# VHH binders against Glyoxylate/succinic semialdehyde reductase 2, chloroplastic (GLYR2): the designs that were tried, part 37

Target 1, 314 residues: Glyoxylate/succinic semialdehyde reductase 2, chloroplastic (GLYR2), of Arabidopsis thaliana (Mouse-ear cress) (f4i907)
Amino acid sequence: LAYRVYSSLQSTTPSTRDELGTVSIGFLGMGIMGSPMAQNLIKAGCDVTVWNRTKSKCDPLVGLGAKYKSSPEEVTATCDLTFAMLADPESAIDVACGKNGAIFGISSGKGYVDVSTVDVASSILISKQIKDTGALFLEAPVSGSKKPAEDGQLIFLTAGDKPLYEKAAPFLDIMGKSKFYLGEVGNGAAMKLVVNMIMGSMMASFAEGILLSQKVGLDPNVLVEVVSQGAINAPMYSLKGPSMIKSVYPTAFPLKHQQKDMRLALGLAESVSQSTPIAAAANELYKVAKSYGLSDEDFSAVIEALKAAKSREA
Below, E stands for the ipSAE of ESMFold2; O stands for the ipSAE of OpenDDE; V2 stands for 0.75 times the mean of E and O plus 0.25 times the DockQ between their complexes.

## First folded at step 23 (VHH; framework vhh_enristomig)

Design z05 (from y06 with G105N; at its last look DockQ between E and O 0.66; V2 from the best seeds 0.00; counts 0 for: pae E 5.5 > 2, grease 26.3 > 24.2)
Fold by ESMFold2, look of step 23:
Structure z05 (fold): chain B 314 residues (1-314), chain A 120 residues (1-120)
Amino acid sequence: as target 1 above (314 residues)
Amino acid sequence: EVQLLESGGGEVQPGGSLRLSCAASGFDFSDYAISWYRQAPGKQREWVSTIYDSGDTYYAKSVKGRFTISRDNAKNTLYLQMSSLRAEDTAVYYCARVYQYDLWNYEDSWGQGTLVTVKP
């Protein structure tokens, strides 16, 4: 007996990276983070135009095939999508809105993605200035340092115009390993602040654990190993624990900056009536560590705030 | 081949000053953070100061306000200006190239050291 059987199978994989050469990319700021980010875009085949206050910082990018323009205005005038990676809020505002700034070249149909680390007020100011031209704005502060930037492993915490997020996504994927869309401008900065609040609280509790283990006659090196094998493992415990036990705190993330982030996070919590008592207690320890002159040391030096005066001797 | 060579050590009276230098070669000096460390006899190696490629500087509590780290990228040279020296500053001083791995710095290259002796 013969039956008629029909089937079809279709496999499609959307290719977001196939559009790379159709979007002209501007990149403002060739510092320690911006240069490797722009290089990754160039190496992926993007059409990249660069600018930096110090022109010679652009030379490596031009050597890799980038175009150069002499002002942020000229970059945004010639590019569809412009990224900005500046060292501080004042520079980010000046590049966007200052003399020969991006706002004078950008217009409807174009996008500005600020990957700088700035405060909420600065991001909102830049957003307003950009959007007043008819262009779209996205804030996209990053998690990660120089090596993740070189390796294309940054984490983007984005907020702003959703259509710009979608247009920027393939390029964020070249420069990073993950991206998050967090809604309205300001939420990227807020997310980073909340994450750092949690990190500071974790370090403070870990410091208590090290000292308690020593006081009751346990080996704190064994504590670090036990923690690393269980559900509470975090890379920072394994990376910082041995040095904390030795009382050595070479600066990777300054204690003064962690204390500042704790203070700002507590202010944010106050503004929405959210209870954060663990962060409040941890912040007091960072403040004590600052009073001991440890502001410039690594944030793991917070353990010194918990030591008896004699045991804190160098 | 990465090379770091310290110089400028010597004997100094209490309250005196010295300027240490670290000549770097075999890598792009301007791209790296560089640190000073010191080690007194019978003691563990102690972090002194770090200067980042951004120009940001950080100091251990024991030297803050007395020591100044700086760099000259055109000469590939790191400096440590030491002032108000004390007997406790007597140590062999090392410079080290710093590799940053997120929350952890790794010193991947060291100089041979220069001796600083502050008379009792």
Scores: ipSAE 0.051, ipTM 0.582, lowest interface PAE 5.5, mean pLDDT 88
Fold by OpenDDE, look of step 23:
Structure z05 (fold): chain B 314 residues (1-314), chain A 120 residues (1-120)
Amino acid sequence: as target 1 above (314 residues)
Amino acid sequence: EVQLLESGGGEVQPGGSLRLSCAASGFDFSDYAISWYRQAPGKQREWVSTIYDSGDTYYAKSVKGRFTISRDNAKNTLYLQMSSLRAEDTAVYYCARVYQYDLWNYEDSWGQGTLVTVKP
């Protein structure tokens, strides 16, 4: 079985710094992710106009040379290509379609790239509203957090208008290490949910492994080491395993958000009549963990749900 | 040099309140998440709370609803307001600078700690 190594997407030749400067870039949302992303564009020499609900969040970017506009509408009215990075679906919709939203300033010949993490329905909704103006739309949710954003090491999961993907590609390459075009709108959001579903399931499985190893008299730290050297190695195991063994769950990714993602992924699966029994089982564990008051702890705290189950059987 | 210095520890009765401070220096305080940890005698160090540079806050189940983490960036100071203190809250409390990497946090700098003793 020839494992087709998906060939490293040939880094399209960086459009000359001069070409990047000819496109006016808008960036909506200067949060944890949006701010560093926009900074990278500025540092790369792009003409960037920024907006954020809280204006002061734009000050650092303006200090770096960005322009400021007072609304999403004004940004899209003045920019050829606008990126949006909002915290949640509601914010994403509001910024795109709400009062003074992007749709009121955008028009034919322009593009809107939503890099927010949203559900499939929200992505489709925003896409429709943007496209109804004559503009192009691309969803581009990201894999990675603050540090990858700062380092320009994000993974973009894009879907929507192919011409806009091509136009946006050089800018995505500034902000990320890789980009995928996944076809129709919704596929980006779907991919993100699938990936997070897998992540949640993997964590649950790993948690079971830790507890089983302990139960059979093995050193769980040795398990973590063995796993780290084998085919099932993942950074999350090596990084979170030791803390899990110690029952310490400092929040990096909240358990409640992981459970939400599980829920959404299961909903997606249901919508297409796809069975996902492993994810379903994992989701129940996350629900239990939430019920134990662990919502704000790291999603690795799911192991506590398994511990409690044992106590009930004893 | 990165420095964190905890203060405000002491003895308090059950049900009482105490406010801890962590003074930071040697780095841009506003750019980092900061966490509280505690270590009780004979126990492992445990996470208590984190406040991110965004202002988002998270708490361990054991302290949620009783403790409040906050920060003053102008003063480069982290706070932990503790209320409804219990005997089990007795510990040395540490502040730590958090480095964020993807889905993981790393504490890359620690204070020396301040002792909190909850006793009748």
Scores: ipSAE 0.284, ipTM 0.746, lowest interface PAE 1.6, mean pLDDT 90
ESMFold2 (binder alone), look of step 23: mean pLDDT 84; pTM 0.838

Design z06 (from y06 with V98H; at its last look DockQ between E and O 0.01; V2 from the best seeds 0.00; counts 0 for: pae O 15.4 > 2, grease 27.8 > 24.2, placed apart)
Fold by ESMFold2, look of step 23:
Order: structure tokens, then C-alpha cells, then sequence
Structure z06 (fold): chain B 314 residues (1-314), chain A 120 residues (1-120)
């Protein structure tokens, strides 16, 4: 059989890095995530044009050397590659397709990369509207928060037009630590859902471990230490374990959102006849935790669903 | 961009003390959980201690009661106060940053390490 080596031609071509500043970049949305993402592009030497619904949010970027345009249409008209980072699906659709939206300035030869977190239906809608202009579309939802965005440490879960993925890759590398190409639009959202299903199941199992260790007379702090030193270690066990032992759940990921992701993952599994019994059991625990009024606490509060009925007596 | 620089390693007698430092730059230090790890020759790297952005601390059993992790957010510095040192504490000590809000998390940034030698 034949062996091929593709990696050196795909990821490290010097001309890609040398030409970084020759691609005009649009960036729509200067919120908590979009502003630091755009700042990283500017600091790397990219030619960046920004827009935001509230113009004053663009001032820090203009101060760093960005250009400003007063509408999404004007940004896409003047840029080769436009990123959009909006807070919700309605805003993402409005910026792309609404009055003076991106579709009115974008055309063949240009690309639109939606880094917003939107549902599959919204991403497909935006994709269709953009591609009807002759332009290319890529969804690229991110994993990470404000701090990873500032540090250029985001993880991109991309799907859509492969040529656009390749063109966008150097810029995604500036804003993040890793990127994945997942094929058709919708697969980025699906990957995020599957990963969060695993995360929710892991937390439920870890919660069982903490409670069992206490019941059999072991020190749960020692359990956390043992887990951290072996093959099953995960940073979230070390980070969440101490607070869970103290029954304190400062919110990093709301329990209601984890429960929603479990429900949606079970629906996805049903649609393709995939058995996910561990996730099904974990979802019941998240539903119980919601019934206890823990919806807005961290998803690690799922441990409260596992406590014996006697331990919950007044 | 992210930098973690360990210092304070050295040679010490059994029962002695050392204080390790990890100077952080290129990120908002106060918003991250930070850990110490160590690696002795021929052994896997092992977790030593973690301090959360909340200030909560956690320790491996082998060091609990002997080591104290702390942070000075004004100086962007992580510390490990090591006391009652034993020969088995001989290792290269590393600091590592973790994602706070993204549970796809793994240690995403490491320092170069500082050597601690406890004489037999």
C-alpha cells in the first residue's frame, strides 16, 4: 500500500503566514467575546474592520488601529473574510440577513465565518442566505470564555465550506489554540452537544464517587487526589471536587444548560437509534437537581440529586 | 504569549524548607486555577496541589500538611511553601494553568520547571 505525507503542506506553508496581513478581515460584534478576538487579530498585524450595534464598543479596537464601518453590509463589502460573534441566534440572523445585513455586501470570492453559538436551524438559515450570494460560509462555534478569548486559546468547532475553512485557518490559529473541521453545517453544534453530554455524565459519575467514598468511611479529598494521579484524571475533577465536597456550587456552567444539553443529546441519539443509557440516567439526575431549585447553580450541583432522602430531612 | 516561570528550587537537607515561585504573564492570572506538578527521574509527572481563582486549595496526600499553595494576584505569582522535606520530594516542579470556564479542559500552559533536590 502507498503512504502519503500531507501535514507539512497543509499546516506549515510559509506563504500563508507571510500573507496574513494581505487579507482584509471584517469582524461583526464587539461583545465580551468578539472584542478580545478582534483585538488578537489586530495585534497580529491583520487588516481589521469592525462593526457593533453600539458603536462605542468599537472604540478600543479603533484605538488599536482597526477601521470602522457603520453597518454589517459595509463591512462585508470592504472585506475578504468576515467573522461574526453575536450573543444569540436572533442577533446572529439579524446581523447576517437583516436591514443593512452582511448578505447585502458579500459576494462571490468572499467568506463569512459565524463564530457565534447558535442552534443548528439558525446556522443553516444563515448559511443558505450567505451562499445564495455566491459567498462561502463556515460555522465555527467556540469552546472557551472571555479569558481564553483574550489569551488566544479558543477551540473552534468548524463546519461548512472546506475552502473557507482552509482560508480562515491562520486567523483561527491567532484567536485559538486548536480547530477542527467537522464537515457539513450543523456538525459543529452536534460535536459540542456530544462533548457536553460526556461532560455531564462524567460529573454525575464523579458525584457518585464522592458520596460513596463518604459512606464507606473514606476521605473524599483523598479520592480527588487519587483520581488526579491516574488514568482517569480530568482537570474538572480537581477543580470542582473541593467545592462539591463543601456543597458549594459557584456557577461556571449553569445546571439548567447542562440538563438541556443532556436532553438534546438524547434526542439526537434517538434520531439515529444510538443507545446512550449513561447519559439517560445522568439526565434524570440533572432533572432532579432542577426540581431542587439548583437550575442557576453550577452543573456540579447535580451531586445534590444523589443525596439520600434522610440527608435531606429538616 | 502565556508565560509561566518557576524559581526557588535548590538543594536542601531532609526536614528543611524551600519556597517555590511561579511568575505568570500574558493572561489575567486572577481568573485561572493554577497547579503545581512534579516529576522525579523515571516517574510519571504527578499532581501536587491546585489553587482555584476563589482561593480554595487542594493537595495530594503525599504533601498535605507539609506544603502550602498560595497566590498573590497583585504580583501574578503562584507560590509553593515546602516544609518537612523528604528524599521522595526530589523532583522537577512545574506550574500549570487550567481553563476555568471550559470543561474540555486540560493543562494548556506549562512552565519549564525548577529542580528540588533533597539530600538522602
Amino acid sequence: as target 1 above (314 residues)
Amino acid sequence: EVQLLESGGGEVQPGGSLRLSCAASGFDFSDYAISWYRQAPGKQREWVSTIYDSGDTYYAKSVKGRFTISRDNAKNTLYLQMSSLRAEDTAVYYCARHYQYDLWGYEDSWGQGTLVTVKP
Scores: ipSAE 0.013, ipTM 0.179, lowest interface PAE 7.8, mean pLDDT 85
Fold by OpenDDE, look of step 23:
Structure z06 (fold): chain B 314 residues (1-314), chain A 120 residues (1-120)
Amino acid sequence: as target 1 above (314 residues)
Amino acid sequence: EVQLLESGGGEVQPGGSLRLSCAASGFDFSDYAISWYRQAPGKQREWVSTIYDSGDTYYAKSVKGRFTISRDNAKNTLYLQMSSLRAEDTAVYYCARHYQYDLWGYEDSWGQGTLVTVKP
């Protein structure tokens, strides 16, 4: 799969606030990511209609001026451009294609932008179903967690219908700091999975480092500092390291989602016969962490899986 | 009740060919996308191929050019023609119906699988 990376087209056209208000925006999914994304659109003056399986999660958005619809179908029936941020491939497919799904309301002239993290096959499936209605489809999974979503600092990894990319660009610029057009459907999903696989693996490695430092009598806080000044510095280490040391895992990116992404990435790797042993090992740790009931904790809670392993050897 | 039943598995030499079938019942076969998966011993299940209701087909890179997915809606049967088989193709092959309605998962129904063994 020759992934053509298209450079971030900086949309130079300042869409006037007035122009943004002329497009009716739907937003499906008011989770940890979807809610702040939709809020940013609302704050920017967009006409936003929201839906979530749990209706109460829409209340804050409605309070900010969003409209509410009772189904994805109703949202897509009334909106020109609909975004979807769901937790997993199953949810993404269900919302798009399931009962009262988006495909039943969407039609020619409309667009569906799926910002969910899904596997390549799911993205293609959703794309097909949406396009069969005559509508346009764009996958646009995001790099970034809760804080970037809140701050409108997401990175969009888009692929699919170029015209829809162009149409969606001003809205993506509200919710994110950058956007990439990666060509054919599936490329966005693939990129996201690769990135999240790396992220998950890095976190697992970092967790091992913390524990090892402690075991050998080093101050793990000093480790965090040393890492922050070196070539392996990543914002997530500085942000999460101190809390990890304290065994506190405030959720910015749920562990269950990280594990899901690991699973999906491994599936992708398999589909192309690519070995990813580090990711595989990391995935097992995340699975263990889930089994400990840490699914809703930050993915940095993977360190707990390593702690437990030690107790079994003792 | 939705049923998927794979058949056609067996032993074959490297470079050989094999045709798998998946008999479907209990649903309108023509309305669903159907996929083949495989699981080798000690490995995770991997996607092999999908055919949509429209007839569009997709393949994993590992099998592209060697495998052909097809369907006969009149017979409610999915096929996988495998050619140029390799040792690494050894696995239990599963057919699966794509997700529809309120069922969770990319696929909502699975067969029991059929074993394909490629060995000299």
Scores: ipSAE 0.000, ipTM 0.233, lowest interface PAE 15.4, mean pLDDT 89
ESMFold2 (binder alone), look of step 23: mean pLDDT 83; pTM 0.841

## First folded at step 25 (VHH; framework vhh_enristomig)

Design aa1 (from z05 with Y101T; at its last fold request DockQ between E and O 0.67; V2 from the best seeds 0.00; counts 0 for: pae E 6.8 > 2)
Fold by ESMFold2, fold request of step 27:
Structure aa1 (fold): chain B 314 residues (1-314), chain A 120 residues (1-120)
Amino acid sequence: as target 1 above (314 residues)
Amino acid sequence: EVQLLESGGGEVQPGGSLRLSCAASGFDFSDYAISWYRQAPGKQREWVSTIYDSGDTYYAKSVKGRFTISRDNAKNTLYLQMSSLRAEDTAVYYCARVYQTDLWNYEDSWGQGTLVTVKP
């Protein structure tokens, strides 16, 4: 009863739900990430029109109240703001610029937000094609995977047209917990590279800590707990530590990709004369782990580069 | 309700082959990564292989080149083709549904396991 009275007082002001329903939203791509993202928009009260190469993937969203169109062109023609979440750069380019692509329906006053993970060159190509129509473009690659997508906890690393960032913000807030505007297209990829450089260096240091604790007779499980309670706590230590202690590295982020990111980050650092010696040392460990045949295992397998040969003789 | 049922285990001579199956029900199988794990007597459970919904496959070093993971989404079935089997491969083999998060995965549903014994 008191809850109902309080809710009624708050409902006399315009709600986010009513404001969200005044913008028509397109969503291209109903894969493992796109489907839960679009579902969150629908559940928040947005007017959502969906498309996917495989039409049946749209059925759950239509069942939740989404509209369907048979091509990216038709989606952008009928929507104010269109999001695209495609699995690879070729699909992202084809959906934006290919036959019946988004560029043929989009025009001045509309926006295209590519939330796909693509390389810088692909993002720049899509940006140019969209902006040549008079529309605005924003790249918005995400940090997070299926669970954060379902929970509306993605982190958006955006770059492109600032007015589109501002227009898209309420919808990004539905799908994520935070968003960053990083300026020119390409800066999202650069930010991710710097973040992954730090991550790779942290994992290498953590691996040294686990092995040292074992060598001096400490319980490495206690080390993981101690780390989790203090200033150096990071989710990846708590989540990876137990499996690293067991020498189990089921792949979530392939070691070869972490090593590639270290290499690229070192190249970026060289190009601007920034010293990154910790990353340089860590990269050598990832290269050793690759030489041990661990390229396809999780990047936490870097700990194997530090182990004595005896632990690998069996 | 999510269910995973392993089968195909048995006794085999060294150097032999077996194919394990994992029948899945109660969820959209095609949308999930699925893993094989194994646990030898007196040892900790260890990861063997994972296949993602994309079809990408990953293998532990100890089995790479000898084991092949695959899936049949029409039958909701995961497979593990094991060849060149060794005594060290003797274990109970489990399939597990993988819940994917950002930089880590966790297994949120497990089968009951099927025993593979490689004779000395």
Scores: ipSAE 0.020, ipTM 0.549, lowest interface PAE 6.8, mean pLDDT 87
Fold by OpenDDE, fold request of step 27:
Structure aa1 (fold): chain B 314 residues (1-314), chain A 120 residues (1-120)
Amino acid sequence: as target 1 above (314 residues)
Amino acid sequence: EVQLLESGGGEVQPGGSLRLSCAASGFDFSDYAISWYRQAPGKQREWVSTIYDSGDTYYAKSVKGRFTISRDNAKNTLYLQMSSLRAEDTAVYYCARVYQTDLWNYEDSWGQGTLVTVKP
């Protein structure tokens, strides 16, 4: 049954600025991603209450008109909809379920949207704890970094309670350029892994192409240009291709993080008995690159693993 | 106007240590990632290290384990502690403000550089 993900572009009628202000919004975590996300909500006229472990990180938001509460519990007690953006799974769990956590303040009729990047198990755990209070839960990990967050250009990969997705949609539209509802909790995290797996595999393939082009006497710069104008065009090829040809890999997305994502994606595939031989092969290249000390380099440095393999065959 | 000013360069013996500084002004320093680059005579400019606003640090393979990048947001200053210096570390060192996108970093502002010479 091909789950036709009906991307119903339901043109959510832009809720008038006035309608957005009627829902009290909580935002937990004022890190590199959380702060600009919350700022965008404030700028859009939303009623936002903020919290962060380090209180001073809330000051800029308070200066913009946000309210402050001293704990996640207090935020969820006073807000209809609470977003959480934490740095890691442990923090996400602690803020949601730990001492003075969100679960102690949240109740029926309220919603918790976790936009943190966490593993599937952590997401399920948080979901269960939130739902046990009678509240609704939505995972919404994001694709994008600081700049997209600042510009409100994030991609939200959401899963969980559909009614909460619908309720949260106008606010997600403030913070992002697109949103997807992916069904059951855990699917958001899974989607992110799948996408990053594809990205890693594509880069490895592209690296092979560069080396092959050189080997057969083609100008690899021309290859980059041809690729950029064809059906397989992706921004990462045009951006990273020239630097790869020059063997320079300033960090943008670290190779170690890409390899981690490959590992996790392969684990996911194994758990459902899905064969992913291309990703597996790519992952081995990333492992080799890591072993060469390229962990902090951009993940495009995977091309160096291929170069080394050639030298062993000679 | 965004300004970056490197200092601390000089001559040092192989195996020695040197600390570079980069003073930033004209922007909210704490909100940006900052990188060190270097350019040796007759060579291309190469990435050395980056520190993000989160405090995360990354190093080129060539300097990993020898160099340490750090920042003091209160002083709007970036640092590069260099140890176990080698002749191949001889270069003009530049600091640059990083504009971060999803998969690509742009350096939108550069300092004038400071010269480091490693020689016996």
Scores: ipSAE 0.783, ipTM 0.957, lowest interface PAE 0.5, mean pLDDT 92
ESMFold2, look of step 25: ipSAE 0.014; ipTM 0.520
ESMFold2 (binder alone), look of step 25: mean pLDDT 86; pTM 0.859
OpenDDE, look of step 25: ipSAE 0.559; ipTM 0.866
ESMFold2, fold request of step 27: ipSAE 0.013, 0.012; ipTM 0.452, 0.439
ESMFold2 (binder alone), fold request of step 27: mean pLDDT 86, 85, 85; pTM 0.860, 0.858, 0.856
OpenDDE, fold request of step 27: ipSAE 0.783, 0.781; ipTM 0.955, 0.956

Design aa2 (from z05 with Y101T L103F W104Y; at its last look DockQ between E and O 0.27; V2 from the best seeds 0.00; counts 0 for: pae E 6.7 > 2)
Fold by ESMFold2, look of step 25:
Structure aa2 (fold): chain B 314 residues (1-314), chain A 120 residues (1-120)
Amino acid sequence: as target 1 above (314 residues)
Amino acid sequence: EVQLLESGGGEVQPGGSLRLSCAASGFDFSDYAISWYRQAPGKQREWVSTIYDSGDTYYAKSVKGRFTISRDNAKNTLYLQMSSLRAEDTAVYYCARVYQTDFYNYEDSWGQGTLVTVKP
């Protein structure tokens, strides 16, 4: 009986539908990521109240049926569950804890879900401030950027209060394709660090492949095509390979940030006695690329660290 | 609906200059990187230049020092100032919106192109 009713509704569970209809949702930050995330919640029928530092960025959301409040405090005062999507740690802290911040309206029985990308220390600080009010806190940094946000295809790396994770899950499912509960606050940032370590190592290896192919007389553009058709295909190889071959590194992820993530990942590995020799070697290449003045170039500029000095100058 | 419309193409003599424009609509122009590409007859499409929302600019080796990319966010317009034009610069020039992800970029919207011909 329950199976037949459940399978016919094209939804997850009865509690999911119930929470969708009765939970008032706040959303702080209408930037490139926050605006499409909030729009997806509104289009799914959620009761959404929005705020942004620049009020005019809320106008499209209000046009879709959102309510507006003039401060983070007023949003959290009127909502059961508030999401925050801010561009940097300073903004995330200010919106949560600053003047007219979320902490002044939030209280026991409410939840704050920070979907911003911040460092571990900032996330712990916000968590402490929110939880000191009696409210629950969840960090939920995302994998994906504007297009996945628009398509509801984000991946949430969550950590914090498990009851809040469970309460937020239906709304995370509207905004994303998957979610992970990683335990204590800080583990979301740690997972992202491990992922970025892997990415940095992959790029360094790919750079070696491009240069070796050129030295043995192969066409590196054909290498990119061969890689794209096989088991080792990754979007970044197909999309960055051509520009790397042209020695052009338009910044999507700054090399200095990738090098910082490698350093932090190596420190984490040391703290738990985990050997990460590939990441250690890759980090040395990122350090060399920084010494060449490439800190603000894309992290794919790591290929420059592998070139001969005279070839590098030319 | 995302729209990109190039203009300013035409015929020029070797060593001459042209300024291309790309009028953008249907999206928040100031939030996106925008690129110029070109395609000569019988050749593969070739990246020329990109300008990011930060204002940072990048150029293909073949045009560096001769072409300048710029943007006017108030007018939702991208520009390419081309100077010291050569026969090999003859191509249809396209602008493209760049979709940035965490670690890589791709062009998700293209204009129809404007023809630049460099003649003797």
Scores: ipSAE 0.029, ipTM 0.466, lowest interface PAE 6.7, mean pLDDT 88
Fold by OpenDDE, look of step 25:
Structure aa2 (fold): chain B 314 residues (1-314), chain A 120 residues (1-120)
Amino acid sequence: as target 1 above (314 residues)
Amino acid sequence: EVQLLESGGGEVQPGGSLRLSCAASGFDFSDYAISWYRQAPGKQREWVSTIYDSGDTYYAKSVKGRFTISRDNAKNTLYLQMSSLRAEDTAVYYCARVYQTDFYNYEDSWGQGTLVTVKP
């Protein structure tokens, strides 16, 4: 089954400012991610209605011209398209399906776009509940954090109802630099696992390179520089390399979370009988690093697992 | 203007306890992760702990099980409870606001630091 990666060519057709204003937008969750995302929509001239568990978090948005509703139900009842950005799966489910949740206000002709990072099961659950109302559902987990959210530079990994993706596309373009439609619900989460698996494997490989460079008498700082200028360049190398060389690993992405993602990705691979030997090897290193008490440190601390292995051979 | 002010430093005996505070102002404290760092004389600054806006906490291996990071959002204050202190914990301790990016954190604001001395 040739997964046609529909690289949606960014049809740059400037959705006329006029068309964006005709769709009523709801936004649930005014956290560190939700607030700046909603702000960007407002700044773009969208008609935005906001809600958050803590009402005061909506005040800045209201000050910018957003409308406020007292529940997810009221938001979805009054809005054509509702975005949700919640902190965790439990919150996402609660806001969507709990008391005064989105499902009680949403109906046929409306759409729910969950931008929250949730597990596949939660996404499927929310999808089902939303769709049972007659509404459309789209998962749209993001790559990026606060700064990308503020800058409208998020990457949306979407899956679900294609018509809703198309409808949501102009708004995703306001909040992000790119969007992908990945098909069935759950594929967004899967994509995140695959990406993080690759990231973990790359970091492990890079760690090996650092140590090897040192062993052969090369300056690892020069290695970082060389890598940064070549085809294998990734921001994480330049940003984390110097600190790795110094054996300092301030947490940005905890090693334990990286290892978890490795584990989950390997499970995903197994479920489809896909061999991933590089990821498997990397995962073992992360496990070792965890065993050394480095769980809370940055995932770049995986280099310590390699250092310890050398001492056993010696 | 973003301001961070550390306090609570002092001299303590090995095995003792100390609680540091970091008073924050000039930003929505509850929306940011905040970290503790320390710098011993002649050494590089090292990460100690981070508490996120979600309440999640993380610790360096060297302090895990001995230090506890916490926050009071109502008071815009970060805390570091230190226990079982060791000579190697002697350092100037700094709090820093963390700006989160895609798998990268930047400390965009620092306090002036507070000195902790663990003397035999």
Scores: ipSAE 0.566, ipTM 0.871, lowest interface PAE 1.0, mean pLDDT 92
ESMFold2 (binder alone), look of step 25: mean pLDDT 87; pTM 0.875

